# Designs tried in a protein design chat: miniprotein binders against Uncharacterized protein AF_1993. Part 15

Target 1, 103 residues: Uncharacterized protein AF_1993, of Archaeoglobus fulgidus (o28286)
Amino acid sequence: NYYYEANYDKELVAYDEGVFNDRVHFTSELLGPGTYRIIAGGTGIVEDIEIIDRSGNVVAKHEDTTNLLYGSSNSFVVRVNYAPPNPGEEYEATIEIYRYVEK
Key: E = the ipSAE of ESMFold2; O = the ipSAE of OpenDDE; V2 = 0.75 times the mean of E and O plus 0.25 times the DockQ between their complexes.

## First folded at step 18 (miniprotein)

Design e2 (from z4 with E46R; at its last look DockQ between E and O 0.94; V2 from the best seeds 0.82)
Fold by OpenDDE base, look of step 18:
Structure e2 (fold): chain B 103 residues (1-103), chain A 93 residues (1-93)
Amino acid sequence: as target 1 above (103 residues)
Amino acid sequence: SKVRITIKIEADSPEEAFRLLEEILRFALELARKLGIFIRYRIKIRDGTFEIEIFVEAEDPEVAREFAKKIEQLAREIADQMGVKVEITIEVE
């Protein structure tokens, strides 16, 4: 996002990629308080981006975007669920999580 | 108690809208800290539209309500000062 990019620096806090042929998920490490850009990509289907609290509870699911601007005053975990575009079809899944830091 | 505060910002200048959004968020985070509660938020910026959804959970429903009320008040005050229009929705879950 232009406005955040213009006013904040981004620090990559999580990155992963792989090739799969079935449903998989990426689970981040515990992220500290802050505002994050969560980018899920690849050739697979991004089913949703889940937010998990420190107790392990899913507190939010975002299925309307693959580029999520999200934050919390508490620590949390991000889980992205991927699926093959067609059953058994090989696909690539990518995840990038950036933390915004005020300039 | 869970409360969701949705603030949609409409401004002549997208920069102004963004500034308001940041001020609201800053205040929300500070207030949450003072109250000893945690908040989550999602920000949507698309095609000149600015929206922030703030999710607050508190053991005491009154705390959550008061939090939401203060956020709404603050948002409206700043919006008025900036000449920006805001639409605020508070939902109790």
Scores: ipSAE 0.858, ipTM 0.931, lowest interface PAE 0.4, mean pLDDT 93
Fold by ESMFold2, look of step 18:
Structure e2 (fold): chain B 103 residues (1-103), chain A 93 residues (1-93)
Amino acid sequence: as target 1 above (103 residues)
Amino acid sequence: SKVRITIKIEADSPEEAFRLLEEILRFALELARKLGIFIRYRIKIRDGTFEIEIFVEAEDPEVAREFAKKIEQLAREIADQMGVKVEITIEVE
């Protein structure tokens, strides 16, 4: 979004892509405190973006966006759940995670 | 003890709305640090309106509620000073 881009630099902290034909999960490394943009994409279905605490508990699930602006004062893990658009169909899944840092 | 604070910011000047969001978040993070609690937050930006949801989980429910009250007080004070409209919802879950 223009307002965040005008005031913050973005550091890429995770990137991945692949081709799959079944449900898959992307799970990030432990991310430190801060404000992040999480962009899940591809040609498949992004079912949700989950936030997982240091103990492994799912503390939030976001089913209403594939471009999530989220932050925490503690460390957390991002997990994205993907599904094929049709049973058994090959699809691409992508993930980009940026941390916003002050300019 | 879980508390969710939702602050919807509506303004004719999106730059002012963004500044209010930034001040609220900065204050919330500092207050959380002082109280020894952790917060999570989600930010939504919709064509000139901004919404922040702040999630607090604390062992002591009174600490979580006092955090929420202080955030509400700050948000309303700054919004009034800036002439920006806010809607604030505090939910105990």
Scores: ipSAE 0.702, ipTM 0.885, lowest interface PAE 1.0, mean pLDDT 89
ESMFold2 (binder alone), look of step 18: mean pLDDT 83; pTM 0.811

Design e3 (from z4 with F55W V56I R65E K70R I71L; at its last look DockQ between E and O 0.95; V2 from the best seeds 0.87)
Fold by ESMFold2, look of step 18:
Structure e3 (fold): chain B 103 residues (1-103), chain A 93 residues (1-93)
Amino acid sequence: as target 1 above (103 residues)
Amino acid sequence: SKVRITIKIEADSPEEAFRLLEEILRFALELARKLGIFIRYRIKIEDGTFEIEIWIEAEDPEVAEEFAKRLEQLAREIADQMGVKVEITIEVE
């Protein structure tokens, strides 16, 4: 997003990509407090982006975006769920997570 | 106790809307620290509209109510000062 890019630097905290033909998920390391941009992509379906608290409970589930601007004053984990566009079809899945930091 | 605050900012000046959103978030984080509570938030910026949703994690419902009241008051005060329109919704679960 232009407004956050103009005012903050981004620190890459997670990156992964792969080619799959079944449902898969990505689960991040425990992330510290801050404001993050979570970008899930590829040629498959991104079903949701879940937020998991320190105890392992899912506290939020975002099904309406693949580019989520999210933050917390506490630590949390991100989990992204992917599916093939058609049963058994090969697809690419990608994930990028950035933390916004003061310039 | 769970409280959700949604603040929608509609402005002729997107730069002013972004400044208000930043001020709201900065105040919310500082207030949460002072009250000893945690918050989570989601920001949406699209088509000249700036929206922030804030979820409050507080064991004491009076603390959650104090947070919500003070954040709404700040948002409306600064919005009026800047000539920016805001729509604020507070939901208690």
Scores: ipSAE 0.809, ipTM 0.915, lowest interface PAE 0.6, mean pLDDT 90
Fold by OpenDDE base, look of step 18:
Structure e3 (fold): chain B 103 residues (1-103), chain A 93 residues (1-93)
Amino acid sequence: as target 1 above (103 residues)
Amino acid sequence: SKVRITIKIEADSPEEAFRLLEEILRFALELARKLGIFIRYRIKIEDGTFEIEIWIEAEDPEVAEEFAKRLEQLAREIADQMGVKVEITIEVE
């Protein structure tokens, strides 16, 4: 997002990629309080982006975006679920998580 | 119970809208700390539309209500000062 990019620095806190042919998920390390950009990409289907609290409970699911601007005053975990475009089809899954830091 | 607050911002300039959004979020985070509760939020900035969705995580519904009340008040006050329009929706889940 232009406005956040213009006013904040981004720190890459998580990155992963791979090639799969079945449903997979990426689970981040525990992220501290803050505002984050969560980018899920690749050739696979991004089913949703889940937010998991410190107790391990899924507190939110976002299935309407692959580029999520999300934050919390508490620590949390991000889980992104991927699926093949077609059953058994090989696909690439990518995840990038950036933490915004005020300039 | 959980309370969700959605604030949609409409301003003459996107810069103003963004500034308001940041101020609201800053206040929300500070208030949450003061009240000893946690909040989660999603920010949507698309085609000149600025929206922040805040989930209040408080065991005491009265605290959640207090948070929502203060946040709404603050948001409207700042919006008025800036000449920006806000639409605020509060939902109890």
Scores: ipSAE 0.880, ipTM 0.936, lowest interface PAE 0.4, mean pLDDT 94
ESMFold2 (binder alone), look of step 18: mean pLDDT 82; pTM 0.794

## First folded at step 19 (miniprotein)

Design f1 (from j4 with F55W; at its last look DockQ between E and O 0.95; V2 from the best seeds 0.88)
Fold by ESMFold2, look of step 19:
Structure f1 (fold): chain B 103 residues (1-103), chain A 93 residues (1-93)
Amino acid sequence: as target 1 above (103 residues)
Amino acid sequence: SKVRIVIKITADSPEEAFRLLEEILRFALELARKLGIFIRYRIKIEDGRFEIEIWVEAEDPEVAREFAKKIEQLAREIADQMGVKVEITIEVE
């Protein structure tokens, strides 16, 4: 995170938050080509961050991070899947997506 | 036709590792444009480890293999010039 932050400007391109008690997902608008930082958070479980191509196909799943540094030479959609920390428990889910641009 | 390229970078200076990663990505994006193909990539920067993973989707398997060879060649050439260590894995699906 420090190296991209030190060398690139960030542009916030998506933000959302909510309170839930069951499984939910966040789906972004279509994002253009570029390098992005995708940060999923809150008090629940972030199960994965999915990458969806323009045709609606899931082309990648990232289960190993909630702070994903990802890019594409084409357009794509981000989908994040959330679950309660305990069955039926209320939780907060958040998403922030930044695009890196050269200074 | 699908190819996956993983490049792991180790350097005495993390700034050098980041510069190499940037150069590889810049070249990859330019080459993809010239070849008329699309790429997706993930960057991992954690605890002094620098890694870029590139997925290539091309209709012609020969184009995908050409892309992978050129990326590997460039990465090794620049790494040698900089005195930086790289580990490169290429997987064809």
Scores: ipSAE 0.834, ipTM 0.920, lowest interface PAE 0.5, mean pLDDT 91
Fold by OpenDDE base, look of step 19:
Formats: structure tokens, sequence, C-alpha cells
Structure f1 (fold): chain B 103 residues (1-103), chain A 93 residues (1-93)
């Protein structure tokens, strides 16, 4: 995002990728408080981006975006759920999580 | 008690809208810390649209209410100073 890029540095805190042919999910390590850019990509279907609290509870599901600007004053975990575009079809899944840090 | 606050910002310049958004978020985080509660938020910045959605989880519903009230108050005050418009929705979940 232009406005965030103008005022913040973006630090990659999580990255993963792979090729799959069934539903899979990526679960991040525990992220500290802050504002993050969560980018789910690839050729697969991104079903949703889940936010999980420290207790392991899913507190939010975002299905309307693959580029989520999200933050918390508490620690949390990100889970992205992927699915094949067609049953059994191979697809690529990618995840990038950046933390914004004030310049 | 869960409270959801949605603030939609409309300004003549996107820079002003973003500035207000940042001020609201900064204040929200500070207030949350002071009250000993946690908040989570989603920010949407699209062409001509600036929005921040804040979720408050507090054991004491009065704390959640107070938080929401203060956020709304601040948002409106700053918006007035800047000549920016805000639409604020508060929902209790």
Amino acid sequence: as target 1 above (103 residues)
Amino acid sequence: SKVRIVIKITADSPEEAFRLLEEILRFALELARKLGIFIRYRIKIEDGRFEIEIWVEAEDPEVAREFAKKIEQLAREIADQMGVKVEITIEVE
C-alpha cells in the first residue's frame, strides 16, 4: 500500500510456498503485536485467512481478500487455507507476511 | 463482551484520510493498553475509500463500551478539525 510504504518499512516475517493437489493450510508462528500485510497467492484457491488467538481460538475469518492489512495489540497466529482449483488438480500456494515498522 | 467499531473516512485528499486513520489507530492502541484490554483491527485502503475496523474484547462490558465511546469521540473531534467526514458504526457482539 502506497500510504503505508511511505511511512513504514515492511519486513518479511513469514514466507512459504509449495505445490499441492489437495486442501492445505499454512499456519504462521506466533506473531507479536503490530500491523501486518498478509498476502496469500499462487494458482490455488485461497479459501480464507484465519486469525487465531494465543489460546488457539479462531477469532476471525477473512474470505473477501488475499491481501489483508491486519493488526492486533496482542499476539496472534495466521492460518491461510488453500484448495485446488479443481479436485485433485495441482496448484501452487504462496504466503507472505510482512510487518510494518515505523520509519 | 465484544464490540466492533467500523470507521469509514471520506476526505478531499487521501493523505488527510490516511492521517486520520493513523491517528485513530494510534489512539486506539494506546487506550487499549491503558485499559488493559486487547484490540484487533483490519484496515482497508482502496481507491477513494479508507476504513478501519476495530474489534474489542473486554471481560467488562462497561470497559468495552467506554473504549468504543472514546474512539468515536476522538475520531469525530479530529475529523472536525481536519474537515474530514467519518461514518462510525458500533456493534455489540
Scores: ipSAE 0.878, ipTM 0.936, lowest interface PAE 0.4, mean pLDDT 94
ESMFold2 (binder alone), look of step 19: mean pLDDT 82; pTM 0.801

Design f2 (from j4 with F38I; at its last look DockQ between E and O 0.96; V2 from the best seeds 0.87)
Fold by ESMFold2, look of step 19:
Structure f2 (fold): chain B 103 residues (1-103), chain A 93 residues (1-93)
Amino acid sequence: as target 1 above (103 residues)
Amino acid sequence: SKVRIVIKITADSPEEAFRLLEEILRFALELARKLGIIIRYRIKIEDGRFEIEIFVEAEDPEVAREFAKKIEQLAREIADQMGVKVEITIEVE
């Protein structure tokens, strides 16, 4: 993780947060080509991070991380699915998306 | 046509492994632009391991195959020059 931060600047391109007690879907705006860090945080369960193309098709689904380094030569949308840690339990959900740019 | 390229980089020098990963990605993006294809990629840096997964979707399966072949060739050539170990897997769907 240090290696990208040591060599590139991070530009915050999306941020959202909230408190929920049910399943929530956060969807980004259309992101341009580039390399991004997608951080799904908070106290809830992150079920997956989905990558959606310009036509609305899910082209990737990541269930193994909440801190994803991802990129594309084309535009895409990020969707994150959150769930409560226990049924009906209040939780915090955050999403941060940074674009890596040359220093 | 869908092709998945996984390049795992292991090295005693993580700075060199990162440099190889950057060179591979820059070349892949330029080649994709020249061929008019879209690539998507995921980077994993964990436990001293560097991995890049490149996903290619092209209507012409020969274009996707040639892209994957050129990326593999480049990665192996640079890795050999740098003394870095790479493990490359190409999967066609």
Scores: ipSAE 0.823, ipTM 0.914, lowest interface PAE 0.5, mean pLDDT 90
Fold by OpenDDE base, look of step 19:
Structure f2 (fold): chain B 103 residues (1-103), chain A 93 residues (1-93)
Amino acid sequence: as target 1 above (103 residues)
Amino acid sequence: SKVRIVIKITADSPEEAFRLLEEILRFALELARKLGIIIRYRIKIEDGRFEIEIFVEAEDPEVAREFAKKIEQLAREIADQMGVKVEITIEVE
């Protein structure tokens, strides 16, 4: 996003990628308070991006995006769920999470 | 007691809209800290649309309500000062 990029620095806090042929998920480490850019990509289907609190409860699900700007005043975990485009079809899944830091 | 606050910002310039969004968020985080509550938020900046959605978690419904009210008040005040328009929706879950 132009406006955030113009006013904030980005720090990569999580990155992963792989090739799969079944449903998989990526679960981040515990993220501290802050504003994050969550980018889920690849050739697979991003089913949703889940936000999980420290108690392990799913507190939010985002199914409408692969590029999520999300934040919290508390620590949280990000889970991204991927699926093959077709059953058993090989696909690539990627995840990038950046934390925005004020300049 | 969960409260959802959606603020949609319309401005003559996107820069102004973004500034307002940032100010709202900053205030929200500060207020949340003061009240000892947790807030989560989603920001959408696409196609000239600036939107912030704030989710409030508070055991005391009155605290959640107070938070929402103050956020709405601040948003409207700053928006008025800036000559920006805001559409605010508050939902109690």
Scores: ipSAE 0.865, ipTM 0.932, lowest interface PAE 0.4, mean pLDDT 94
ESMFold2 (binder alone), look of step 19: mean pLDDT 82; pTM 0.803

Design f3 (from j4 with K8T T89V; at its last look DockQ between E and O 0.94; V2 from the best seeds 0.86)
Fold by OpenDDE base, look of step 19:
Structure f3 (fold): chain B 103 residues (1-103), chain A 93 residues (1-93)
Amino acid sequence: as target 1 above (103 residues)
Amino acid sequence: SKVRIVITITADSPEEAFRLLEEILRFALELARKLGIFIRYRIKIEDGRFEIEIFVEAEDPEVAREFAKKIEQLAREIADQMGVKVEIVIEVE
């Protein structure tokens, strides 16, 4: 995003990728308070982006985006759920999580 | 008590809209800290549309209400000062 990029530096805090043929999920390490950009990509279907609190509860599910600008005043975990575009079809799944830091 | 606050900002200058969004967020985070509660938020920036959605969870419903009230008040005050418009929706879940 232009406005955030203009005022903040982006620091990559999580990255992963792989090739799969079944439903999989990526679960981040515990992220500290802050504003993050969560980007889920690849050739698979991104079913949703889940936000999980420190107690392990899913507090939010985002199904309307693969590029989520999200933050919290508390620590949290990100879980992205992927699925094959067709049953048993091989696909690539990617995840990038950036933390915004004021310049 | 769970409260959802959605603030939609419209302005002639997108830079002004973004500044307001930033100030609202800063205040929200500070207020949350003072009240001893945690908040989470989603930001949407699209062509000419700036939105911040804040989620508040507090054991005391009065705290959640106070938070929402102060956020709305601040947002409107700053918006008036800047000459921008805001739409605010508060929902109790």
Scores: ipSAE 0.872, ipTM 0.934, lowest interface PAE 0.4, mean pLDDT 94
Fold by ESMFold2, look of step 19:
Structure f3 (fold): chain B 103 residues (1-103), chain A 93 residues (1-93)
Amino acid sequence: as target 1 above (103 residues)
Amino acid sequence: SKVRIVITITADSPEEAFRLLEEILRFALELARKLGIFIRYRIKIEDGRFEIEIFVEAEDPEVAREFAKKIEQLAREIADQMGVKVEIVIEVE
């Protein structure tokens, strides 16, 4: 994380938060080419972070992290899937997406 | 055609490892532009590992293979010039 922060400015391009008791998802606007930091958080379960192409196809699914450093030479959409820790349990969900830009 | 390229960088200086990673990514993006293809990539910087995974989906499998070969060749050449070590894995589907 430090190396990108030291060498690039980051521009917040998406933010959302809420309190839920059911499965929900966040879907971004279409993001342009570039390198992004995608941070999913809260007190619930982050099931995955999906990358969706312009045609609506899921081209990648990341289940191994909630802090994803990802990029593309083309446009794409990010979708994050959240679930309660237990059925019906209230939880918080957050999403932050930054684009790295040259200082 | 789908190709996945994983490059793991080891250097005495983490700043040198990051610099090589940046150079590889810049070359990959330029080569993709020249070949008329799109790439996606994931970067992992964790616990002393500098890793970039590059994903290519091209209609022409020969173009995807050419991309992978050129990235491997350039990554090894730059790593040698810088005095750093790389490990490269290429998966073709």
Scores: ipSAE 0.789, ipTM 0.910, lowest interface PAE 0.7, mean pLDDT 90
ESMFold2 (binder alone), look of step 19: mean pLDDT 81; pTM 0.794

Design f4 (from j4 with R65E K70R I71L; at its last read DockQ between E and O 0.95; V2 from the best seeds 0.89)
Fold by OpenDDE base, last read:
Structure f4 (fold): chain B 103 residues (1-103), chain A 93 residues (1-93)
Amino acid sequence: as target 1 above (103 residues)
Amino acid sequence: SKVRIVIKITADSPEEAFRLLEEILRFALELARKLGIFIRYRIKIEDGRFEIEIFVEAEDPEVAEEFAKRLEQLAREIADQMGVKVEITIEVE
Protein backbone atom coordinates (compact mmCIF):
# COMPACT_ATOMS: atom_id res chain seq x y z
CA ASN B 1 0.00 0.00 0.00
CA TYR B 2 1.37 3.33 -1.08
CA TYR B 3 0.43 5.30 1.99
CA TYR B 4 1.76 2.85 4.51
CA GLU B 5 4.87 2.28 2.47
CA ALA B 6 5.40 6.00 2.28
CA ASN B 7 5.12 6.54 6.00
CA TYR B 8 6.41 3.30 7.46
CA ASP B 9 9.16 0.82 7.02
CA LYS B 10 8.18 -2.80 7.06
CA GLU B 11 10.07 -5.67 8.58
CA LEU B 12 9.56 -9.25 7.55
CA VAL B 13 8.61 -11.14 10.67
CA ALA B 14 7.35 -14.35 9.15
CA TYR B 15 7.86 -16.18 5.89
CA ASP B 16 7.06 -19.65 4.71
CA GLU B 17 6.40 -21.49 1.50
CA GLY B 18 5.76 -24.96 0.28
CA VAL B 19 4.22 -27.22 -2.30
CA PHE B 20 1.20 -29.23 -1.30
CA ASN B 21 -1.67 -31.22 -2.73
CA ASP B 22 -4.01 -31.12 0.23
CA ARG B 23 -5.36 -28.56 2.65
CA VAL B 24 -2.70 -27.06 4.86
CA HIS B 25 -2.31 -24.19 7.22
CA PHE B 26 0.43 -21.89 8.37
CA THR B 27 0.51 -20.69 11.94
CA SER B 28 2.74 -17.80 12.86
CA GLU B 29 4.66 -17.23 16.00
CA LEU B 30 3.15 -14.89 18.51
CA LEU B 31 3.15 -11.41 17.06
CA GLY B 32 3.45 -8.45 19.35
CA PRO B 33 1.20 -5.42 19.31
CA GLY B 34 1.38 -3.45 16.13
CA THR B 35 0.18 -3.08 12.57
CA TYR B 36 0.99 -5.83 10.14
CA ARG B 37 0.61 -6.67 6.52
CA ILE B 38 -0.29 -10.29 6.02
CA ILE B 39 0.15 -11.59 2.50
CA ALA B 40 -1.02 -15.03 1.57
CA GLY B 41 -0.04 -16.12 -1.89
CA GLY B 42 0.81 -18.92 -4.21
CA THR B 43 -1.22 -20.93 -6.63
CA GLY B 44 -3.47 -22.50 -4.06
CA ILE B 45 -6.71 -21.19 -2.70
CA VAL B 46 -6.42 -19.05 0.37
CA GLU B 47 -9.46 -20.08 2.32
CA ASP B 48 -9.06 -17.51 5.04
CA ILE B 49 -6.74 -15.62 7.30
CA GLU B 50 -7.50 -16.27 10.94
CA ILE B 51 -6.55 -14.08 13.85
CA ILE B 52 -6.02 -15.92 17.11
CA ASP B 53 -5.71 -14.18 20.45
CA ARG B 54 -3.38 -15.07 23.27
CA SER B 55 -6.01 -17.29 24.79
CA GLY B 56 -6.13 -19.39 21.66
CA ASN B 57 -9.48 -18.13 20.49
CA VAL B 58 -10.10 -17.37 16.86
CA VAL B 59 -11.30 -13.82 17.01
CA ALA B 60 -11.48 -13.09 13.31
CA LYS B 61 -11.61 -14.83 9.97
CA HIS B 62 -10.87 -12.89 6.84
CA GLU B 63 -12.03 -14.53 3.67
CA ASP B 64 -12.23 -11.49 1.47
CA THR B 65 -8.55 -10.74 1.07
CA THR B 66 -5.13 -12.27 0.67
CA ASN B 67 -3.41 -9.01 1.51
CA LEU B 68 -4.58 -8.03 4.94
CA LEU B 69 -3.65 -4.88 6.80
CA TYR B 70 -4.35 -5.79 10.39
CA GLY B 71 -3.26 -4.77 13.83
CA SER B 72 -3.85 -5.19 17.51
CA SER B 73 -2.97 -3.60 20.79
CA ASN B 74 -2.36 -7.09 22.09
CA SER B 75 -0.31 -10.02 20.93
CA PHE B 76 -1.85 -12.41 18.45
CA VAL B 77 -1.25 -15.29 16.11
CA VAL B 78 -1.99 -15.50 12.41
CA ARG B 79 -3.22 -18.67 10.80
CA VAL B 80 -3.66 -18.97 7.06
CA ASN B 81 -5.55 -21.85 5.58
CA TYR B 82 -4.79 -23.07 2.08
CA ALA B 83 -6.49 -25.52 -0.20
CA PRO B 84 -5.76 -26.98 -3.60
CA PRO B 85 -7.44 -25.31 -6.55
CA ASN B 86 -8.87 -28.68 -7.40
CA PRO B 87 -8.98 -31.81 -5.31
CA GLY B 88 -5.55 -33.34 -5.06
CA GLU B 89 -4.00 -30.74 -7.31
CA GLU B 90 -0.49 -29.69 -6.46
CA TYR B 91 -0.14 -26.06 -5.51
CA GLU B 92 2.23 -23.59 -3.94
CA ALA B 93 1.43 -21.77 -0.73
CA THR B 94 3.30 -18.71 0.46
CA ILE B 95 2.95 -16.49 3.49
CA GLU B 96 4.61 -13.19 4.26
CA ILE B 97 4.00 -11.16 7.37
CA TYR B 98 5.45 -7.70 7.70
CA ARG B 99 5.42 -5.47 10.72
CA TYR B 100 5.16 -1.77 10.07
CA VAL B 101 7.60 0.48 11.85
CA GLU B 102 7.36 4.22 11.97
CA LYS B 103 10.04 6.02 10.02
CA SER A 1 -19.51 -6.44 25.47
CA LYS A 2 -18.27 -6.69 21.93
CA VAL A 3 -18.22 -3.51 19.92
CA ARG A 4 -17.39 -3.00 16.28
CA ILE A 5 -16.65 0.48 15.04
CA VAL A 6 -16.28 1.21 11.36
CA ILE A 7 -14.98 4.57 10.28
CA LYS A 8 -15.04 5.36 6.59
CA ILE A 9 -13.08 8.37 5.49
CA THR A 10 -13.50 10.23 2.25
CA ALA A 11 -11.55 13.28 1.24
CA ASP A 12 -10.52 15.19 -1.81
CA SER A 13 -6.96 14.63 -0.74
CA PRO A 14 -6.04 11.03 -0.09
CA GLU A 15 -3.15 12.25 2.00
CA GLU A 16 -5.55 14.07 4.27
CA ALA A 17 -7.73 11.04 4.56
CA PHE A 18 -4.80 8.86 5.46
CA ARG A 19 -3.60 11.36 8.01
CA LEU A 20 -7.00 11.32 9.63
CA LEU A 21 -7.00 7.55 9.67
CA GLU A 22 -3.65 7.53 11.39
CA GLU A 23 -4.80 10.04 13.96
CA ILE A 24 -7.90 8.05 14.69
CA LEU A 25 -5.92 4.88 15.12
CA ARG A 26 -3.42 6.58 17.36
CA PHE A 27 -6.20 7.92 19.51
CA ALA A 28 -7.96 4.59 19.59
CA LEU A 29 -4.87 2.83 20.83
CA GLU A 30 -4.27 5.44 23.46
CA LEU A 31 -7.87 5.35 24.60
CA ALA A 32 -7.82 1.58 24.79
CA ARG A 33 -4.77 1.72 26.98
CA LYS A 34 -6.37 4.32 29.18
CA LEU A 35 -9.49 2.26 29.60
CA GLY A 36 -7.52 -0.91 30.22
CA ILE A 37 -8.84 -2.76 27.22
CA PHE A 38 -7.42 -4.21 24.05
CA ILE A 39 -8.47 -3.47 20.52
CA ARG A 40 -7.84 -5.00 17.17
CA TYR A 41 -8.33 -3.37 13.83
CA ARG A 42 -8.42 -3.83 10.11
CA ILE A 43 -7.51 -1.11 7.69
CA LYS A 44 -8.74 -0.86 4.13
CA ILE A 45 -7.25 1.63 1.75
CA GLU A 46 -8.61 2.18 -1.71
CA ASP A 47 -8.49 5.09 -4.07
CA GLY A 48 -10.12 7.92 -2.23
CA ARG A 49 -11.49 5.64 0.45
CA PHE A 50 -9.88 4.95 3.76
CA GLU A 51 -11.53 2.69 6.27
CA ILE A 52 -10.63 1.49 9.71
CA GLU A 53 -12.59 -1.20 11.46
CA ILE A 54 -11.98 -1.43 15.18
CA PHE A 55 -13.04 -4.28 17.41
CA VAL A 56 -13.17 -4.08 21.17
CA GLU A 57 -14.21 -6.63 23.71
CA ALA A 58 -14.64 -5.61 27.30
CA GLU A 59 -16.14 -7.30 30.31
CA ASP A 60 -17.81 -4.09 31.30
CA PRO A 61 -20.27 -2.98 28.65
CA GLU A 62 -19.99 0.56 29.87
CA VAL A 63 -16.31 0.59 29.08
CA ALA A 64 -16.89 -0.66 25.58
CA GLU A 65 -19.55 1.94 25.03
CA GLU A 66 -17.36 4.63 26.47
CA PHE A 67 -14.64 3.68 24.05
CA ALA A 68 -16.97 3.83 21.10
CA LYS A 69 -18.45 7.12 22.19
CA ARG A 70 -15.15 8.82 22.69
CA LEU A 71 -13.71 7.45 19.50
CA GLU A 72 -16.66 8.64 17.48
CA GLN A 73 -16.50 12.05 19.05
CA LEU A 74 -12.81 12.41 18.40
CA ALA A 75 -13.06 11.16 14.84
CA ARG A 76 -15.78 13.65 14.02
CA GLU A 77 -13.93 16.50 15.65
CA ILE A 78 -10.73 15.89 13.77
CA ALA A 79 -12.58 15.27 10.55
CA ASP A 80 -14.38 18.57 10.91
CA GLN A 81 -11.15 20.37 11.57
CA MET A 82 -9.58 18.85 8.51
CA GLY A 83 -12.58 19.30 6.29
CA VAL A 84 -12.81 15.59 5.71
CA LYS A 85 -15.93 13.49 5.68
CA VAL A 86 -16.40 10.50 7.91
CA GLU A 87 -19.07 7.89 8.16
CA ILE A 88 -19.14 6.06 11.45
CA THR A 89 -21.01 2.90 12.26
CA ILE A 90 -21.10 1.35 15.70
CA GLU A 91 -22.39 -2.13 16.37
CA VAL A 92 -22.79 -3.45 19.87
CA GLU A 93 -23.14 -7.12 20.67
Scores: ipSAE 0.877, ipTM 0.935, lowest interface PAE 0.4, mean pLDDT 94
Fold by ESMFold2, fold request of step 22:
Structure f4 (fold): chain B 103 residues (1-103), chain A 93 residues (1-93)
Amino acid sequence: as target 1 above (103 residues)
Amino acid sequence: SKVRIVIKITADSPEEAFRLLEEILRFALELARKLGIFIRYRIKIEDGRFEIEIFVEAEDPEVAEEFAKRLEQLAREIADQMGVKVEITIEVE
């Protein structure tokens, strides 16, 4: 992620963490237009990072990364779905969302 | 109608590849504003590979096609000027 970090400042717009033993999700507030870094972590399984439009429709699902560089010219909501690594197993889930801004 | 545009950038200098990616995104956002449409995009930068996927959200398929055509044209023109290679894929979904 060196190139964006070297050329833009970033502003933390969401952070959360917790300990769980079943499927859970994180849902952000409505985010404005811009370019964002979405980092899902912890010790569980990150099933996907979903993008939800203003109407509540899921318009994108990303199952291939836990560190997503994503943006929009419109407002949107981020939802991250987590699962335990094994049935009933306790795990940590974390989310950080940054917005890139001009230096 | 939805259009997906994937632009993959290959350059000898990763700094030049990043600059091209920035110019493409800047133009895409301005073009979308001018055409009255919205776009969403995903950027992937790994192991010297630079790519951007752009998803066009337009009610009018003719406008979505105009966006894709003009973006492809610009991306190829800037890439040629900079001496970098691009691979552009346009899909109608």
Scores: ipSAE 0.877, ipTM 0.937, lowest interface PAE 0.4, mean pLDDT 92
ESMFold2, look of step 19: ipSAE 0.869; ipTM 0.933
ESMFold2 (binder alone), look of step 19: mean pLDDT 83; pTM 0.811
OpenDDE base, look of step 19: ipSAE 0.874; ipTM 0.935
ESMFold2, look of step 20: ipSAE 0.839; ipTM 0.923
ESMFold2 (binder alone), look of step 20: mean pLDDT 83; pTM 0.811
OpenDDE base, look of step 20: ipSAE 0.875; ipTM 0.935
ESMFold2, fold request of step 22: ipSAE 0.871, 0.862; ipTM 0.935, 0.932
ESMFold2 (binder alone), fold request of step 22: mean pLDDT 83, 83, 83; pTM 0.814, 0.812, 0.812
OpenDDE base, fold request of step 22: ipSAE 0.876, 0.876, 0.876; ipTM 0.935, 0.935, 0.935
ESMFold2, last read: ipSAE 0.858, 0.865, 0.870; ipTM 0.932, 0.932, 0.935
ESMFold2 (binder alone), last read: mean pLDDT 83, 83, 83; pTM 0.813, 0.813, 0.815
OpenDDE base, last read: ipSAE 0.876, 0.875; ipTM 0.935, 0.935

Design f5 (from j4 with E46D; at its last look DockQ between E and O 0.95; V2 from the best seeds 0.86)
Fold by OpenDDE base, look of step 19:
Structure f5 (fold): chain B 103 residues (1-103), chain A 93 residues (1-93)
Amino acid sequence: as target 1 above (103 residues)
Amino acid sequence: SKVRIVIKITADSPEEAFRLLEEILRFALELARKLGIFIRYRIKIDDGRFEIEIFVEAEDPEVAREFAKKIEQLAREIADQMGVKVEITIEVE
């Protein structure tokens, strides 16, 4: 996002990628308080981006985007769920999580 | 008690809208800390649309209410000062 990029620095806090042919998920390490850009990509289908609190509860599901600007005043975990575009079809899944830091 | 606050910002310039959004968020985080509660938020910036959704969870419903009220008040005050328009929706879940 232009406005955040203009006013904040981005710090990559999580990155992963792989090739799969079935449903998989990426689960981040515990992220501290802050504003994050969560980018789920690849050739697979991003089913949703889940936000999990410190107690292990799913507190939010975002199905409408692969590029999520999300934050919290508490620690949380990000889970991204991927699926093959067609059953058994090989696909690539990627995840990038950046934390914004004020300049 | 769960409260969802949605603030949609409309401004003559996107820079102004973004500034307001940032001010609201900053205040929200500060207020949450003062009240001893945690908040989470989602920000949407797309095609000139600026929106922030703030989610509050508090054991005491009064705290959640107070938080929401103060956020709305601040948002409107700053918006007025800046000449920006805000649409605010508060939902209790």
Scores: ipSAE 0.861, ipTM 0.930, lowest interface PAE 0.4, mean pLDDT 93
Fold by ESMFold2, look of step 19:
Structure f5 (fold): chain B 103 residues (1-103), chain A 93 residues (1-93)
Amino acid sequence: as target 1 above (103 residues)
Amino acid sequence: SKVRIVIKITADSPEEAFRLLEEILRFALELARKLGIFIRYRIKIDDGRFEIEIFVEAEDPEVAREFAKKIEQLAREIADQMGVKVEITIEVE
């Protein structure tokens, strides 16, 4: 939103887009410490956005948003789970991840 | 031990709310570094209200509690100085 965006620059660190007809996962590279905006989208269902620590453990699961503002003092991985809107239906899945940096 | 700190910030000026959030986060990150722990956080900005959720997982539950108490104390002190209203909850799992 405006107040956070007005005070920080954004660097795109991940972007992907694809067409699918079954459940799929997007898994990011290891992201360094910092504050990130994670935007999951497309025409399918975004089931959740998971935060995975360096050891491979899921430490958080966000089912209430597709536009997550999240940060960490250590490295982490983002995993987004997608499903078709109807069984077997073709859909698009998108992911954008930005890192905030001081202006 | 797992601790979640939820700070909800309400102010007449959203700029004040954002500055309080920013100051809390900077202090939290520095304190975590000093205590040798890692934190994660989620920021929500809905309907002109700011919310910060800070997550701590530490082997020593006393360290996690010390962190949570210091963050609460700082948040209340700065909020009082700014004239900003805050609601703070600390959840231990």
Scores: ipSAE 0.805, ipTM 0.907, lowest interface PAE 0.5, mean pLDDT 89
ESMFold2 (binder alone), look of step 19: mean pLDDT 82; pTM 0.803

